VH-VL binders against Counting factor-associated protein A (cfaA). Designs and how they scored, part 28

Target 1, 212 residues: Counting factor-associated protein A (cfaA), of Dictyostelium discoideum (Social amoeba) (q54z64)
Amino acid sequence: QFISIQKYDFSGNCKNSSDSASSFEASSESAAICMQNDLLSGIVTNEGVCLIFNEVPTTFIISTKGDYIVRSIYDINDNNCQGGIIENKAIEIDECFVECADDYHGSTYLFSTETSLNYPSNTFMEISYNGECDGQWKTSFNYLQYYIVNKCNVAHEIETHTFSVGCNSTSSWVSEYAGEVCTVEPTVTTSYPIVDNCGDLDNSNFIDYCNI
Short names: E, the ipSAE of ESMFold2; O, the ipSAE of ESMFold2 at other seeds; V2, 0.75 times the mean of E and O plus 0.25 times the DockQ between their complexes.

## First folded at step 10 (VH-VL; framework fv_libivirumab)

Design Ml2k (from Bmdv with heavy chain K106T, light chain Y58K; at its last look DockQ between E and O 0.67; V2 from the best seeds 0.60)
Fold by ESMFold2, look of step 10:
Structure Ml2k (fold): chain C 212 residues (1-212), chain A 122 residues (1-122), chain B 112 residues (1-112)
Amino acid sequence: as target 1 above (212 residues)
Amino acid sequence: QVQLVESGGGVVRPGRSLRLSCAASGFTFSNYAINWVRQAPGKGLEWVAIIWYDGSNKYYRDSVKGRFTISRDDSKNTLYLQMNSLRTEDTAVYYCARGGYSYGYTYYMDVWGLGTTVTVSS
Amino acid sequence: DIVMTQSPLSLSVTPGEPASISCRSSQSLLHRNGYTYLDWYLQKPGHSPQLLIYLGSKRASGVPDRFSGSGSGTEYTLKISRVEAEDVGVYYCMQALQTPLTFGQGTKLEIK
């Protein structure tokens, strides 16, 4: 089984309390704030894999009954998730919710589980995997991160800056926009080659994939 | 007390080899990527190499690739830099610095050693 | 390689006055995950570098509120709202987006 984490356009208001990061009641309103057209990016991961989620090293495990996901949070510098768990959070499966950074900023998520590997078309993907680079990453991957191509995202610096992601078979790019929407011409576009670290003894276990 | 202590610097002639060590204490060494950063006399900072927490990935600046090898021994909490075919341009204070994660949040380096001096001269 | 260009390269400031240091990158440091990978370091005379700011605007532990970072695209700024005597040293921006990691040339801050 896989854990699917989908990030959507932020659609809530964060409650100002000591527990504001996890106590937002508006996330109980299901499809109204996690609509397909609002999907920006996502993660598909195996259980117990160490990855960075929302600025912190994190692991995810499906509960024994399969009705929630446990997010275990580690020290911000614990890149291997080996320094002991600082905090556990329970996440409802198939329930749209908001995770707050402060009173006015947050991210909208939907967590689900799947028995087969599934990810959207029209994405740029970054795959972390174990084992030998034998072309079989789908059976040996740790997690993958995908970004919907040509979707407008808000950058974390300030909300008046936006960006979009694109790719083809040889490169990916990030286009940045000065305004609050991505409809104007980008101010800068930065291109990257598609990276395949297979066969590189010092840089193995990562690949890029343009799923168009 | 989180600390990084470099050693193994010295004066060598061009074309020779030198091995630097960085001893870590006060934190779980195996959880962190560690960098080498150097600073030539009177010059700015220059990143040299990084090794990931599990040793699976190593990256080097182009000017040292093929000549320098970064490695770690987690059982001894020690980082190494093997420097072969040394050139006068490699003359610098060498620091080890904790932090960094590819695909993670940042390569920021939050803990630095005191540095060890390498001088390559004819 | 991403080239980082700092200005000014030297700065003399009266104690209590503000200071501003600029850093320009040869390409955007905005990652597709929405974060900007730009760090600031201070190297005090005779000391190792210390982290001040990461991810463009986040202060490292123990760094006073008078330090702030901002910027987007290819332009970034470190501001010190009120310079104090302990702030003397060389300030470096560094891009943390991709290897090889690259520093700016440094900005030497001195007290008048």
Scores: ipSAE 0.576, ipTM 0.799, lowest interface PAE 1.6, mean pLDDT 83
Fold by ESMFold2 at other seeds, look of step 10:
Structure Ml2k (fold): chain C 212 residues (1-212), chain A 122 residues (1-122), chain B 112 residues (1-112)
Amino acid sequence: as target 1 above (212 residues)
Amino acid sequence: QVQLVESGGGVVRPGRSLRLSCAASGFTFSNYAINWVRQAPGKGLEWVAIIWYDGSNKYYRDSVKGRFTISRDDSKNTLYLQMNSLRTEDTAVYYCARGGYSYGYTYYMDVWGLGTTVTVSS
Amino acid sequence: DIVMTQSPLSLSVTPGEPASISCRSSQSLLHRNGYTYLDWYLQKPGHSPQLLIYLGSKRASGVPDRFSGSGSGTEYTLKISRVEAEDVGVYYCMQALQTPLTFGQGTKLEIK
């Protein structure tokens, strides 16, 4: 079983709710909507893999009965998730929910489980591997992170800035915009090569892939 | 106490070698990327090298590539910097610094040693 | 290599007054995950450096809330809302987006 974590454009309303959305809670007053057109990015991971989620070392495990996912949060400096767990959070499977940053801003998530590997088309992907990069990532990987190409995202902690991700067979890029919408000319675009569809071939257990 | 302690500095002539050590304690050393950062007398900070927690991802600044080798021995909680073909420009205080990671990009350094001084002069 | 340029290189501040230090990068430090990979360090006189701010705005453990970081794209700012005697030293910005990791030149903060 794989754990799928999908991040959607913010929907709903965080006003008059607690400062944090419960990972286990369905928001009745600000019912979240996880529409395909709103999908921004996602993660597909195996259970118990140490990864960075929202810049905090994290593992995800499907509960014994399979009815929820346990997110275990580790110390910021525990890069391999081998120390003590600081916090556990239960996450409802197949329930769209909002994680609020303030009264009007947040992120919308959907956690699910899958029996086979699935991810959207038109994505730039970063894949974590055990051992050397050999190009056969679909058979064996730790987790993957994908970003929908040409979707407008809000930058963290600076909600008045937006960005989009693009790629082709040889390059990926991030285009940054000063406003709340990605329709104006980008203020800066930063490009990165995709070397043989493996990011840093000599010194990395990660590879890049443009799934167009 | 979380601690990093450097040793192995000294005065050497150009072209010689030194091996720096960084002893770690108070944390699970094998979970962390570790950096070497140097500071020439009266100058700013200059990153030298990093080794990831898995020991196979190593990166160097260009001016030391081929001359310096970073390594770690997790069984001894020790980081090393083998410095060959030393030049006058390598004169500095050398710090080891514990870092984190986020898909290959997060290298913030939250714990620093006290430094060990390397002087390369004829 | 990403070049980091700080200004001013030296700053004298009356105790209790605010201070502001700027840092410019030669390319954006925004990662596709939406975070900005810019750190700030303080080296107090006679000491090794210490982390103040990471990911552009997050305070490291034990750092007083009078320190704040902001910025996006290629422009970043460290602010101290009320300078105290213990804040003297040299402040460095560093990009943490890619190797080689690179520091700004440093800004020396002194008490008037």
Scores: ipSAE 0.587, ipTM 0.807, lowest interface PAE 1.7, mean pLDDT 83
ESMFold2 (binder alone), look of step 10: mean pLDDT 92; pTM 0.948

Design Ml2t (from Bmdv with light chain S28T; at its last look DockQ between E and O 0.59; V2 from the best seeds 0.54)
Fold by ESMFold2 at other seeds, look of step 10:
Parts: sequence; C-alpha cells; structure tokens
Structure Ml2t (fold): chain C 212 residues (1-212), chain A 122 residues (1-122), chain B 112 residues (1-112)
Amino acid sequence: as target 1 above (212 residues)
Amino acid sequence: QVQLVESGGGVVRPGRSLRLSCAASGFTFSNYAINWVRQAPGKGLEWVAIIWYDGSNKYYRDSVKGRFTISRDDSKNTLYLQMNSLRTEDTAVYYCARGGYSYGYKYYMDVWGLGTTVTVSS
Amino acid sequence: DIVMTQSPLSLSVTPGEPASISCRSSQTLLHRNGYTYLDWYLQKPGHSPQLLIYLGSYRASGVPDRFSGSGSGTEYTLKISRVEAEDVGVYYCMQALQTPLTFGQGTKLEIK
C-alpha cells in the first residue's frame, strides 16, 4: 500500500502556536482547507519509510492502524527511524492539518493511503527506482515527488518571495518573483535538463518526468 | 559526546595509495550520510565524496572519480576513503563530516572530525 | 557545478560592531520544495569547521542569536549583529542543493 503526502497552499494561522522556536503544533483553523486548487506538490512512497518535516526537526514513520494514519515521531538525527519513538500522533485517514515553523510560517498537508499508484497531471516528477534501468519505474519505485506546474508558491525563508515550477520534454525550471504573487516577469529563472540516469552497483536509477 | 575521529593519514609519494578511516561514536552511525571534505594547506574547504546512510548512493567530485572510493562498515561504525593514484594536489587535511539524507538533496554537515593529514610529495 | 563566490575575502571589525558577509551562487539554491539550500560554516583558527546556519536562515544548535542568515535566489548574507573576539576565523558558505557540494572561497574575519 502507498502513502500519499500532499502539500497545499498555507491556509491557516500559526499565531496560536505554543512555541516560537523549532517546536510547533497546528491550530484548529489550520486543519480546515485542503482543496484541489490549492495543491502545490506531493510525495508518493511506501508505508514505513522514514520521512522528515523541515518545519519540525523530527523524523517520522507513517503507518496505518484501523481508520487512522499514525505518525511515529523520532529525533531529527534518527534518519533510519531506529531509535526510540518520542510520540505517536494519530490522524483520521484524509485529515487535513498544518505544520507551523513559527507564528507566521507553516505548511498544510493531507495524508492518505492508496492501493494503487496515483498522482496528478500537470506536474514535474522526480522518481527513484530499482531494477533494470529501462524506464519501467512504476513496478519498483522507491519514491516519487511531484510539483504542480505553473502554480505560485511562497518560499519558506521570505514571504514576499514567490516561485513557480515548470517543465517541458527537455528541461525543468524554477522561476522566482520578487513579490507575494507570481507575476508575468520572474526576476530569475533556473533551468535543469530532464534526468534519466542509470545507477550502477553504487546507485539507484533516477528519472525526471514532465507530466503535462 | 557525538564524535568523528579520522586516521590513516601520512606522507606518501605520488602514485601510491592510502586508506583513511573515520570512527564514529555517540550516535547511530547507520542512520547518517557521511562526507569527506578536504582542505589543502592555506586553502579553503573542498568537498570530496558522500555515501548515503544505507550505502545505496555514492557521489564524488570529478577530480577524484575513479581514484577514490568511499565506503562504510556499519558493524564497526567506520567510514573509509580508499585513495589510489595519489597526486600532489591531493595533499590536504581530510575531514569526515556527518550529514543527513531526506527529500532527495539534503547534505548539511553538522558534526565534523578533527581531520587527518595526507601529504603527497617526493 | 554550482560556483559559490564570497565577498569580502577578508574583514576586519571593531569588537561590538556588526559584520556582514556576502555569498553569491552561479544559480538559484531554491529547491522546488520552497527551501533554500545554503549553509554557513565557521572555521576558528586551529579548529575544524562548525555549522552555523542551514537552509539559508536556520541557526544550528548552540549558535548564538547574534548570527543570522538571509537571502534568496543567488544572493545570501551572513550577519553578525555584535562581533565578539570568539568570532574570529574563516567563514564559508556552501550550497547543499546538489552534488558536487561546493564552498565559497572563505571570508577571514579578524578583530581590529
């Protein structure tokens, strides 16, 4: 079974945070909005993978228990999730929630489980997979990250700085904008070639895909 | 309490080999990506190589590809750098540095060793 | 490879006064996830490097709050609000976005 982690445009208010430095909890208002047109990016991975939230310096494993998704929280330095569990947080399947970095910065997430691989169209995708380097990643992928194309994002470091992701058959890019909205003229655009790299005994296979 | 200790440096002639070791303690070594970073005398820092926590990926700077091999033995909490075909420009203090792996491109280095000196000269 | 360029390469500061070190990258360090992968390190005389700032602006554990990082796109700044004698050393920026990881040339901070 697959775990789907979707990141949405920040919809809440982190002013009710109980801690102003590196320790954050979502407010009730922050859990309210995960609408399709607010989707920015996502990850599809296997159950039991050790993950990190950058907003909270912890690692976690996502698993299922009945109708709940359980986040087992570990120390950020535990990249394998092999140490002691600090806390278990249970979320109803498909519950929208907010992770706050401080009173003014946060991200909105939706966690779900799926029996088949699912991801939206109009995305730039990064895939890691095992086995023969033949482009047949769906049967053996380790993780899939996707970014909605031409969607305006707010950079975590500066709220007045925005960016968008784009791609075509040969390249992907990040366009940055000075203000709070992604206008017609970016201040800088950085382009990357589409990757299709075969691993050897030392490396996994990696493939980019512009799904437009 | 978290520590990295390098060893295996020395003076060698060009074309020879050395193996550097980095002994880890005070943390679960198998959870981390580890880097080698070097510093030539009077010069700045230069990244050399990284190995991911599970050994699934290894990356090298271009100038050492094919000559240097990074490896790890998690049962001994030890990182290695096998340096073959050494050149005078490989003369440096070599540091091991603990990193993290997540979200693809996470390479920050929060714990560093004291370094071991490699001198390549005749 | 992403080239990192620091300025100034040397800086002499009166104790208690502010200092500012700039770093420029040959391409954006903003990742598609919205974080900027720029770290700052300090190497004190006779010591190994130590992490000061990661992800552009996050202070590493135990680093005094007089250190702050800022910037976006290709321009980044490390600021020290009040320089102390213990801040002497060489400061390096580093991009952590992609391999090969690359450092700036270093900025030597001295007390005058």
Scores: ipSAE 0.497, ipTM 0.772, lowest interface PAE 1.9, mean pLDDT 81
Fold by ESMFold2, look of step 10:
Structure Ml2t (fold): chain C 212 residues (1-212), chain A 122 residues (1-122), chain B 112 residues (1-112)
Amino acid sequence: as target 1 above (212 residues)
Amino acid sequence: QVQLVESGGGVVRPGRSLRLSCAASGFTFSNYAINWVRQAPGKGLEWVAIIWYDGSNKYYRDSVKGRFTISRDDSKNTLYLQMNSLRTEDTAVYYCARGGYSYGYKYYMDVWGLGTTVTVSS
Amino acid sequence: DIVMTQSPLSLSVTPGEPASISCRSSQTLLHRNGYTYLDWYLQKPGHSPQLLIYLGSYRASGVPDRFSGSGSGTEYTLKISRVEAEDVGVYYCMQALQTPLTFGQGTKLEIK
């Protein structure tokens, strides 16, 4: 069974939550709205896989009864999630929630479980997998991270800086915009090559995929 | 105390080899990627190499590829840098530094050693 | 390779005065996950480097709040609101987005 983590346009309200300024902790203070048209990005992972969530090493495990997900947080740079758990959080399945960075900024998430691998179309994907880089990542993947293409995102730690993700069969890119919306020509666009099939093993055990 | 301690530096002629060691303590060494960073006399910092926590991924700057080999022995909590075919341009203080992640470098180097000096001179 | 260039390469500051150090990258350090992968390090005289700022603006543990990082696109700034004698040393920016990791040339900060 897989765990699906979806990130949406920020909704709700973080005011008076008093979370620390750099908090990675969930807030339940406001009604969040997770509408499909507001989806920005997401993760699909197996249970117990060590991955980076909100820039901190994290594992997710479905509870024994299957009614919530346990998020375990580890020390930063603990790449294997073996250095001891700093914090455990219970996350309700299928309930939209916010995680606050400050009184006015945060991220809106929906956690769910799935019996088969699902991910949206029109995405750029980064996939972690085991074994050889042979194009068969679906049967051996650890987790995947996807970004909806051509969707306007707000960068962390600046409120007037926005960006979008794009890709085609040979490249991916990040376009940055000066304003609060992605409406004017980007100020800078950075392109990266992608490989539709598995690339050189001299690289990391990851593959890029443009799903459009 | 989280610590990294380098050793194995010295004075050597061009074309020779040295092996640097970095002894780790105070943390679970096998969970962390470790880097080598060097600093030539009077110059700035220069990244050399990284090895992932399980040894499966190694990356090098171009100028040392094929000459330097990074490795680790988790049973001894020790990082190594085997430096072959040394050149005068390799003269520097070599630091080991903890940090990094496998899909490119996503994190900062939060713990640094004291450095060991390598001098390559005729 | 991502080229990092710093300015100024040295500066002298009266204690209590603000200081600002700039860093430019040859490409954006903003990742598609919304974080900016720029670090700042301080190397005090006779010491190993120490981390000051990560992800563009986050202060490392134990770093005073007079240090702040900011930036967007390819331009980044480290600011010290009131320089103290203990702040002397060489400041380096580093991109942490991709290997090879690359540093700026360094900025030497001195007390006038």
Scores: ipSAE 0.540, ipTM 0.787, lowest interface PAE 1.9, mean pLDDT 83
ESMFold2 (binder alone), look of step 10: mean pLDDT 92; pTM 0.947

## First folded at step 11 (VH-VL; framework fv_libivirumab)

Design P28r (from Bmdv with heavy chain T28R K106T; at its last look DockQ between E and O 0.69; V2 from the best seeds 0.00; counts 0 for: pae E 2.2 > 2)
Fold by ESMFold2, look of step 11:
Structure P28r (fold): chain C 212 residues (1-212), chain A 122 residues (1-122), chain B 112 residues (1-112)
Amino acid sequence: as target 1 above (212 residues)
Amino acid sequence: QVQLVESGGGVVRPGRSLRLSCAASGFRFSNYAINWVRQAPGKGLEWVAIIWYDGSNKYYRDSVKGRFTISRDDSKNTLYLQMNSLRTEDTAVYYCARGGYSYGYTYYMDVWGLGTTVTVSS
Amino acid sequence: DIVMTQSPLSLSVTPGEPASISCRSSQSLLHRNGYTYLDWYLQKPGHSPQLLIYLGSYRASGVPDRFSGSGSGTEYTLKISRVEAEDVGVYYCMQALQTPLTFGQGTKLEIK
């Protein structure tokens, strides 16, 4: 089984009379909406893979009964998740929730489990995989990250900056915009070649893929 | 206490080789990417190379590719830099620096050693 | 290679007054994950460098709150709200978006 982590356009409210500024606590009551047309990006991962999630090294494991996901949080400097677990948090499967960074900033997530590999179309994808350079990444991947193309995202820490991701068969790009809504005219666009770094003796296997 | 200690610096003639070592203590070395950064006398900082936590990826600045080799021995908690075909332009203090998570997000260097001096001169 | 350009290259500041150091990159440091990959380091006289700010605005452990980072795109700023004598040294910005990692030229901060 795979763990699917989907990030949506922020729909919650982190500001209220009771203090929500302790961050990262789930909020499910009428505060969060996870509709597919609001999907911005996501991760599909195997259990126990060490990832950076919300700026901390993290592993995700499906609970023994399969009714929730355990998020294990490690020290910021434990990049391989081999030190002691600082905290475990239970994440409700298939329940939309908000994690707040402060009174004005948060992220909306949906965690799920899947019996087969699934990811949306119209994405720029980056796949990390182990083993031989034989093109069989779907059976040997560690995780994949995807970004919905042509969707407006808010940059972290700066609410007045937005960006979108695009790609074609040879390139991907990030377009930045002034203000809270992506316009037609970006202020900066940065382009990257599509890379198939399979089998560099000094580098991991990964594949960029424009899935449109 | 988290520490990095460099050694192996010295004075050598151009064209010769040196191997630098960086001994790590106070943290699980196998969990971290480690960098070499150098600083020529009176000059700014210059990144040299990085090796990922599992040794799967190594990256070098262009001016040292093919001459320098970064490696690690996790059983000894030690990072190495093999420097071949040294040039006078390689004269610098060499620091090892513990990186953040190197795959996917950031390469910031949160712990630095005290440095070891390499002088390439006739 | 991403070129990092700092300004000013030196400055003298009266203790208690603010200081501001600018850093410009030859391309945007915003990654598609929404983070800006810009770090700041301080090298005090006779010492090795130390991390101050990562990902544009996050303070490293133990760094006083008088230090703040801001900016996006290709222009970044390190601010010190009230300079203290212990802040003397050379400040470097570094892009952490891609290898080769590259530093700015450094900005020497002096008291007076």
Scores: ipSAE 0.486, ipTM 0.772, lowest interface PAE 2.2, mean pLDDT 83
Fold by ESMFold2 at other seeds, look of step 11:
Structure P28r (fold): chain C 212 residues (1-212), chain A 122 residues (1-122), chain B 112 residues (1-112)
Amino acid sequence: as target 1 above (212 residues)
Amino acid sequence: QVQLVESGGGVVRPGRSLRLSCAASGFRFSNYAINWVRQAPGKGLEWVAIIWYDGSNKYYRDSVKGRFTISRDDSKNTLYLQMNSLRTEDTAVYYCARGGYSYGYTYYMDVWGLGTTVTVSS
Amino acid sequence: DIVMTQSPLSLSVTPGEPASISCRSSQSLLHRNGYTYLDWYLQKPGHSPQLLIYLGSYRASGVPDRFSGSGSGTEYTLKISRVEAEDVGVYYCMQALQTPLTFGQGTKLEIK
């Protein structure tokens, strides 16, 4: 069984995220919308795999009855998730929610579970996998990250700007835009070859895949 | 007290070998990628190599690839740099630095040692 | 390899006045995950380097808030709002997007 994490365009308001004192007002601040057309990116992972989620080392496990997901958060310095859990969070399955950075900035997520490996079309994917170089990553993958091609994303703060991801059979690229919406003309586009580093003694197994 | 201490520097003729050590203390060494960074006399900083926390990922600058080997021993909290076929242009102060880039996981180099001097001359 | 180019290579600043150091990369340092992989380091005279800024704008622990990082595309800036005597040294930008990790040439900051 797999855990699917989908990130959507921010659709909420974070102004009252710290207020849980009033029962009536608290219910009003939980509204969030995850429309498929707003999907930006996502992760499909096996349980217990160490990965970076929102800047911190994290593992996810499905509860014993399968009714929620436990996110275990590790110290930023814990590159392999072996230094002990500093916090556990329970995450509702199939419920759209907002995780806030400040009053006006956040990310919208949907967590689900799957019995088989699924991921959207029109994506650039980065796949972490184990095992031999026989091309069968689907039987030995740890997790995969995918990015919807030609969708406008807001960059994490250095200065307000946007970007989009593209790919074809030989290359991927990231296009940056100066404004708050991806315009017709990017200011910078950076291209990368499609990578398969299986079998490198100094590298772990990662592959790129353009799923058009 | 988070600390990195380099040792093993010295004066060596071209073509010879030298092994540098970096002893770590005050933090859980097995959690971190560790780098070697060098600085030639009067020059800027130059990244040399990085090793991932479990030793599975190692990356080198092109000019040392095949000559230098980075390794770690987590039971001794020690990073090593085996430097073979040394050249005059390898003359530098060598620092070990905790953290920084590694494929798949990227962290800043937040703790640096005091450095050990390697001089390669005839 | 990603080439990092700093300007100016040296500057003299009156104590209490602001300073800015620019860094240009040969390609964007924005990763498709939305983070910018650009760090700033200071090497004080006779000392080893120390981290100031990581991921473009995040201040390292213990670094005064007079230091700030910004930038987009291929151009990045380190600002010091009020230069103090202990800020003298050589400042380096570094890209952490891909190996080989590469530094700029350094910018020497002196008190005028």
Scores: ipSAE 0.542, ipTM 0.779, lowest interface PAE 1.9, mean pLDDT 83
ESMFold2 (binder alone), look of step 11: mean pLDDT 91; pTM 0.943

